# VH-VL binders against NAD kinase (nadK), part 25

Target 1, 268 residues: NAD kinase (nadK), of Syntrophomonas wolfei subsp. wolfei (q0aze0)
Amino acid sequence: MKIILVNNRFKENTEKKAQEIAGQLSALNVEVIIDNGLDEPYAGTVDFIMVLGGDGTMLRAARRYGQRAIPVLGVNMGTVGFLSNIEINELAEYLPLILREEYSLEARMMLEVAVFQQQSLLTRVFCLNELLLRSNSPRMLSFALEISGQKLEPYRGDGLIVSTTTGSTAYSLSAGGPIADPQLDAFIVTPVASHIINKRPLVVSPEREISLHLLEEREAIIGIDGQIKMDFGAENRVLIKRAPHPLLMVNLKAKPFFTSIDRSLQRQ

## First folded at step 15 (VH-VL)

Design HH2 (from HH1 with heavy chain T60K)
Fold by ESMFold2, look of step 16:
Structure HH2 (fold): chain C 268 residues (1-268), chain A 123 residues (1-123), chain B 107 residues (1-107)
Amino acid sequence: as target 1 above (268 residues)
Amino acid sequence: EVQLVESGGGLVKPGGSLRLSCAASGFTFSNAWMSWVRQAPGKGLEWVGRIKSKMDGGTKNYAAPVQGRFTISRDDSKNTLYLQMNSLKTEDTAVYYCTTVPKYDKFLAFDIWGQGTLVTVSS
Amino acid sequence: DVQMTQSPSSLSASVGDRVTITCRASQSISRYLSWYQQRPGKAPNLLIYKASNLESGVPSRFSGSGSGTDFTLTISTLQPEDFATYYCQQSYERPWTFGQGTKVEIK
């Protein structure tokens, strides 16, 4: 059995614990690949991914490996969030379930984001939480939103968020979007600092295709999961679709979403 | 409130077949992992096999003595678990119980049991 | 396969007695151990999971302990309804296996 161990190299405790866990797994004849974000994603075949850290480390793992249909387990290292399932001090006791594949899987929708310059594909990125379009200056943006070819009235404001239901508790929430049950598949489209009665958040079928482009020359950026940013101008367009594969999250312990919302949001 | 009721047991000759049913109520059957456990008369308990929910891949696992002869299946629209038993042998004589296997928190203990149905394999 | 050995195979006891049943695994099973009670003519019922956790609705006179290879079920004050056969079972690796059982009879 081969496992990728994803960690956050900026915390010394996490690095030491990752090495300890890799040693324990090696003693059980498990091959371990450590991904601390420095190198390119491991390209070979693996059976399982362990993420040591909080939601941010999980977001990186999802972008790197989420389209490969590999089970991913979030292991909390201190900061409680929405994407970890067990605590680090429980890992040793849960290893038999992991190694014998005695676990449940939960599918989480991901976004496929394609950015174009004119008609040429510039990049394609996958994300778990959201795409953000925002102004990179004090001036408002004027931009167009199309949903499956249907042109909405132009937007004016600081920007727009297109999130998954998993992302509904992230930036989308701060911008006034609804909390969504992560078991639903949907896009949540949330304006950022729009006019008071101009635009409201939309909940959109995952089968739709969403397109954005600027209507005026302005300094703007596209943000992905709050971790990647790209310049975005009047000659660019972005197309957003449901990704071909969901993130397959491993559940070893029940995690009641609704009773934990306030605790998770306050501590994130 | 939660209930499992087995049926379909009876007398069958060696080499014959039987299909057992387990009717479930009081919980969301389609989310559950289900198992069969048997007990020969006057003897102990023996795990027969387990089926995961469809959401979890529907994976089936069997104990060696029944591998290739028994098939576990489920019909989520009818809340029913099945055990198809082929090429029956006298050593398959037992009371057959259906059980649930919790996905979480109980380390795969068999937490809910039916009352069982007797299968007798005899000439 | 992990073999589970219970001791004793049977015992006689009086109402009010403390009863102890042991279970030994052929290899470490961590805390992947459960205990079941089977009254005569009835289906088994789960008593204890994760070696020591009491299942809902089970009287507090039942307790479990142990980790690794050696496990114990204790009935602190035996009641008339506790005359039954008790089984341990490991869920550490397939095939999931039971001990041979311990019959608790009235003296």
Scores: ipSAE 0.701, ipTM 0.872, lowest interface PAE 1.4, mean pLDDT 91
Fold by OpenDDE, look of step 16:
Structure HH2 (fold): chain C 268 residues (1-268), chain A 123 residues (1-123), chain B 107 residues (1-107)
Amino acid sequence: as target 1 above (268 residues)
Amino acid sequence: EVQLVESGGGLVKPGGSLRLSCAASGFTFSNAWMSWVRQAPGKGLEWVGRIKSKMDGGTKNYAAPVQGRFTISRDDSKNTLYLQMNSLKTEDTAVYYCTTVPKYDKFLAFDIWGQGTLVTVSS
Amino acid sequence: DVQMTQSPSSLSASVGDRVTITCRASQSISRYLSWYQQRPGKAPNLLIYKASNLESGVPSRFSGSGSGTDFTLTISTLQPEDFATYYCQQSYERPWTFGQGTKVEIK
């Protein structure tokens, strides 16, 4: 068995824990790779991904490794969130299930985000939560939204969020989007401070494609999972699709999503 | 109500074959891990094998005494678990139970059991 | 394989008695231990999982304790319906194995 540990490169305690866990796993004849902010994702094959940290670390791990269809376990280290399954102090007890492959999986839809300049692909990213288009100035954006070739009325506002159901409890929620069951596959399209009062979020089939581009020369940015930022201008377009592979999240312990939303959201 | 009902048991000669069925109801069978456990007359319990859900890879594992002779399978469209038993031996004589195996929280305990079906292997 | 050894193999008790059954694993199994009750002619029923967690619907007079290699099932006040055979089972590693059973008989 080969396991990659992904920790929070900005928190030394997670690195220390990763090293400790690596030692323990090695003692059990498990090969371990630690990703503590590698320049590039580890290119070798792995059987299991263990994420040490909070939701942010999980998002990073998902972007880096989620397309490989490898089981991913979130191990919480003192934070509150929705993406960890067990606590760090529980890991030792659950380790036998991991090593013996006695765990269940939950498929979480991811986004495939493609950013173009003219007809050229600038970047393609898989992400777990959302794509954000927002103004980089105090001025509102004017942008076009197309869903499966259907051109909607132009959007005017600070921006737009395209989120997975997993991401529904992230920035989309703060922007007024609905809370979605993470077991459901769907796009959530949430306006950010729309010029149209009470512009409603859209719940869109995962089978559809979403396209965004600016209708005027304005300074904008694209944000992905709140971690990746890139400039976005009139010559750029974004194409959003369901990722070809879901993130396979490991479920070792039942998580009461709906009953714990209030508590979790208040602490984020 | 969650229910498991085994069938297919009977008398068979050594070297013979038998196929057991377990009909599930009252829960989402396609998501469930399932196991077979057997009990020889007047004896204790013995794990036979386990099959995961399709989502979890459908992996099958067997106890050594039945490895290579028994095959666990499932038809999710029929909510049915199967145990194909080939090359039966006298020591395979037992009541065979179908069980659920919770995927989390209970550390793989067998929480739901059928009534069992008797398999007798005798010349 | 992990061997599970129960003690005693059988015991006689009266209604109202405190009954204690022990199970020992040949190696540490953490808390991957469950207890089952089997009445004559019936299928086993789960009583305790994770060494000490009471299964839903099981009377509170049943309790489990222990970790590592030594485990205990306790019936605080034996009831008429508790006369049965009890099994411990480890799920720490495959093959999953059971104890030989403890028969609780009426005195």
Scores: ipSAE 0.886, ipTM 0.950, lowest interface PAE 0.6, mean pLDDT 95

Design HH21 (from HH2 with light chain S30T)
Fold by ESMFold2, look of step 15:
Structure HH21 (fold): chain C 268 residues (1-268), chain A 123 residues (1-123), chain B 107 residues (1-107)
Amino acid sequence: as target 1 above (268 residues)
Amino acid sequence: EVQLVESGGGLVKPGGSLRLSCAASGFTFSNAWMSWVRQAPGKGLEWVGRIKSKMDGGTKNYAAPVQGRFTISRDDSKNTLYLQMNSLKTEDTAVYYCTTVPKYDKFLAFDIWGQGTLVTVSS
Amino acid sequence: DVQMTQSPSSLSASVGDRVTITCRASQSITRYLSWYQQRPGKAPNLLIYKASNLESGVPSRFSGSGSGTDFTLTISTLQPEDFATYYCQQSYERPWTFGQGTKVEIK
């Protein structure tokens, strides 16, 4: 069995713990590839991914590996987020389930994001939470949103979020979007500081295609999962679809979504 | 009320076949992992096999004595688990229990049991 | 395969007695151990999972302990309804195996 161990070497003493876990797995005849974010993603065949850290580390793992249909387990090392399942001090106890594939999987929809300049594809990325289009200056953006070729009235404001249901508790929530059950597949389209009175958040079928472009020359940015940014101008267009594969999240412990949200919202 | 009700047991000659059913109610059957456990008269418990839910891959595993002779299946539209038993032997004589295997938190303990159905294999 | 050995195979006790049943695994199973009760003529019921966790609806007079290879089920104050056979079972490695059982007879 071959496992990728994903960590963030700049946070929470995770590098030392990752080496300890790699040693324990090697003693059980498990091959371990460490991905600390420094090198290119591992390209070879892998059976399982362990993510050591919080939601941010999971977002990076999802972008790197989420389209490969590999089970991914979130292992918390401190602050419990929305995407961890077990604690690091429980890992040894749960290893028999992992090694014998005695676990359940939960599919989480991902976005496929394609950015164009004119008619030329610049890049294609996948994300778990959201795409953000935002102004990169004090001036508002004027931009067009199309949903499956249907052009909506122009938007004016600071920007727009296109989120998965998983991402509904991230930036979309802060911008006034709804909390969505992650068992649903949907896009959530949330305006950011809209100057247009009747531009409400939209919940959109995952079978739709979403397109964005600027209607006038402005400095803008496309953000991906709050971790990647790209310049975006009047010569650019972005196309957003449901990704071909969901992220396959491993559940070893039950996660009662609705009570967890209620508790988390009151805490913050 | 959570229930598992087995049926289809009876007397059969060696070499024969029998199909057991387990009707489930009171929980979401399509999400459940299910198992068969048997108990020969006056003897202890023996695991027979397990089937995962379809969404978890539908994987089937069997104990060695029944491998190749027994087949576990499920029909989620009918909330029913099945055990097809072929090439029956006298040592297959037992009460057969339908049970659940929880996905979470219980380390694969058998948490819900039916009342069992008797299979007697005798000439 | 992991073999599970229970001790004793049978015992007699009075209502109110403290009863202890031991289960030994042929190799470490960490805490992948469960206990079942089977009353005469009835199906088994789960009592304890993860070696020490009480199943919902099971009276608090039942408790489990142990890790690795040696495990114990304790009934602190035996009741008339506790007349039954008790089984341990490992879920660490397939095939999942049971102990041979301990019959508790109430005098």
Scores: ipSAE 0.676, ipTM 0.863, lowest interface PAE 1.5, mean pLDDT 91
Fold by OpenDDE, look of step 15:
Structure HH21 (fold): chain C 268 residues (1-268), chain A 123 residues (1-123), chain B 107 residues (1-107)
Amino acid sequence: as target 1 above (268 residues)
Amino acid sequence: EVQLVESGGGLVKPGGSLRLSCAASGFTFSNAWMSWVRQAPGKGLEWVGRIKSKMDGGTKNYAAPVQGRFTISRDDSKNTLYLQMNSLKTEDTAVYYCTTVPKYDKFLAFDIWGQGTLVTVSS
Amino acid sequence: DVQMTQSPSSLSASVGDRVTITCRASQSITRYLSWYQQRPGKAPNLLIYKASNLESGVPSRFSGSGSGTDFTLTISTLQPEDFATYYCQQSYERPWTFGQGTKVEIK
C-alpha cells in the first residue's frame, strides 16, 4: 500500500505529525509520500490519501489529486470545518480499517474549470468548492453568463460564484447561496452583490456547462477555492463543467451533516 | 422495522448448487454492506463473505472454505442479497444468516441478522 | 487467520449471578471485537461492539472490556433470558472469525 500524507508546510504541527505518521506507516510496510505543498503533486500511483489539517488543506489536496479517483481521508487537527472525517487522535484506532480497505466512500462532485484567452486554453483546474469571478476594483463587473448555450441577461455586480454542493457551505453561503446536501450533485450559481437586488442563486444540473466572460474592460480576478488567484480580463473566458471524476472522500466515522450544520456554521 | 428474511435453503446433494436470497426491509439497502454468516448444526458461527455497497465499489470478499464456489451478489432494486452456492459439500451444511455490516463506528460488527435458512448437503 | 478462543466453553449459573466470559485473540486486534448472544433456535444478536460499546437496546447488565488480545464479557446480574450461547468476533482482519462460543446454562 502506498499513501500520500498531505499537510501544510506553513503549519509546523501538521509537518511534525506527518513525519510521525509516516514513520508509523513505514513500520507497517506502507510506502508513504509526504506532500506539504512545496513540490509538484506526486505523479506516481497511490492507494490512499490522508489529509492532515483543515478544509483548506483538503481543498488543496482535492485540486492536486482529486481527478485521480483516489480515496481521500480528512484528518482534522483541531480546526473547524466540513471536510474532515476523523480527528487526529482517532487515526490509530481507524488505521486497521484503512489498511484493510474497510471504509466507505462518498463521492463529491468537483468542478472542472477551464480558463481561456481567446481560443487558447490558459489553464484547467479541478476544484472541490467553487470558482469565483470577482471585481478587482470598487467598480461593478458586467459579465455574461451562459448555461448550456442559454444566454442569460448580463450580470452586473461584484462577481459570481459557481460552487459545488460541497462548496455551498463555503463562500457561496456567505454570498447568500443555499446550503446544499453534499450528496447531491449540482452547480450553485450565486451572485455576489448583484446590481439586481433580488437576483437569486441558481441551482443547476451537473450535466450543464457554465460559461462566463466580461462584457467590458474591467479589472477582475478568478478565484478557485479561495486559494488560487488569476487575473481575468475581457479577453478571457471561463468554462465550468462537472469534473469527470468526483472526489472520493473516505467516511470512517458517521458525520451527520444536517444535524451539525447549525453548530458548524456558527463556529465559522 | 428493520428486517432481513432469508430464503432458498433446502436439501441438496454434494456437488449441487443452491441460491439463497435475503430480502431486506426497513432501511436503505443500497447503502448497506452485507454479509453471510453460517452455522453448522450444533456448531459455532462462521463468516462466509461480505459485499460492499455499490457506491463503495461493491467489493466482495469470501472466507477461504467457500472461495471459488460461492458468489455473493445483490439487487438493490429488489432490496435483495444473494448467495450463489456451487459445488456444495457436506461441510457446507448450515443455517445461513444474512447480516448487515455497519459502515461506520461499529468496527464492522454484525448488527442486524435474519432468521436464517437451513442448507443441508447430503447424499 | 486470527483465532478467537473463548473460555469457558460452557458454564452453569443461577439467576442473579455475575457471569464472566473471556475471549482471547491469537494476535492483537486492538478493539475490533464484538460480542453476540444467541438463544436456542434464534439468530445471534449483537451485544457489544468495539470491545466495550453497548449496542442499542441491550440491557446495561451487559458490559465488555479489554483491548489487544484479551477481552471479557460480563453479565452483572444474570437474568432468565440470558441463558444462551455467547460468541466473540474479531473484525480486525479478514477473514472475520468467531470464538467457539460459551454456553451459559441454568445451574
Scores: ipSAE 0.888, ipTM 0.951, lowest interface PAE 0.6, mean pLDDT 94
Fold by OpenDDE, look of step 16:
Structure HH21 (fold): chain C 268 residues (1-268), chain A 123 residues (1-123), chain B 107 residues (1-107)
Amino acid sequence: as target 1 above (268 residues)
Amino acid sequence: EVQLVESGGGLVKPGGSLRLSCAASGFTFSNAWMSWVRQAPGKGLEWVGRIKSKMDGGTKNYAAPVQGRFTISRDDSKNTLYLQMNSLKTEDTAVYYCTTVPKYDKFLAFDIWGQGTLVTVSS
Amino acid sequence: DVQMTQSPSSLSASVGDRVTITCRASQSITRYLSWYQQRPGKAPNLLIYKASNLESGVPSRFSGSGSGTDFTLTISTLQPEDFATYYCQQSYERPWTFGQGTKVEIK
């Protein structure tokens, strides 16, 4: 068995824990790779991904490794979030299940985000939570939203969020989007401070494609999972689709998503 | 109500074959891990094998005494678990129980059991 | 394979008695231990999981304790319906194995 540990490169305690866990796993004849901010994702094959940290670390791990269809376990280290399954102090007890491959999986839809300049692809990213388009100035954006070729009325406002159901409890929620069951596959399109006072979020089938481009020369940015940032201008367009593969999240422990939403959200 | 009902047991000669069925109701069968456990007359319990859900890979594992002779399978559309038993031996004589295996929280305990079906292997 | 050894193999008790059954694993299984009750002619029922967690619907007179290699099932006040055979089971590693059973009989 080969396991990659992904920790929070900005928190030393997660690194230390990763090293400790690596030692323990090695003692059990498990090969371990630690990703503490590698320049590139580890290219070798792995059987299991363990994420040590909070939601942010999980998002990073998902972007880096989610396309490989490898089980990913979130191990929480002192934060409150929605993407960890067990606590760090529980890991030792659940380790036998991991090593014996006695765990269940939950498929979480991811986004495929493609950013173009004219007809050229600038970047393609898979992400777990959301794509954010927002103004980089105090002025509103004017942008076009197309869903499966259907052109909606132009949007005017600070921006727009396209989120997975997993991401519904992230920035989309803060922007007024609905809370979605993570077991459901769907896009959530949430306006950010629309000039239309009661502009409603859209719940869109995962089978559809979403396209965004600016209708005027303005400075904007694209944000992905709150971690990747890139400039976005009139010559750019973004295409959002369901990723061809979901993130396979490991469920070792039942989590009451709906009953713990209030508590979790207040602590973030 | 969660229920498991085994069937297909009976008398068979050594070297023969038999197929057991377990009909599940009252829960989402397609998501469930299932196991077979057997009990020889007047003896203790013995794990036979386990099959995961399709989502979890449908992986099958068997106890050594039945490895290569028994096959566990499932038809989720029929909410039915199967145990194909080939090359039966006298020591395979037992009541065979169908069980659920919780995927989390109970550390793989067998929480739901059927009533069992008797398999007798005799000349 | 992990061997599970129960003690005693059988015991006689009266209604109202405190009954203790022990199970020993051949190696540490941490808390991957469950207890089952089997009445004559019936299928087993789960009593305790994770060494000490009471299964839903099981009377509180049943309790489990232990970790590692030594485990205990306790019936605080034996009731008429408690006369049965009890099994421990490890799920730490495959093959999952059971103890040989403890028969609780009427004194």
Scores: ipSAE 0.888, ipTM 0.952, lowest interface PAE 0.6, mean pLDDT 95

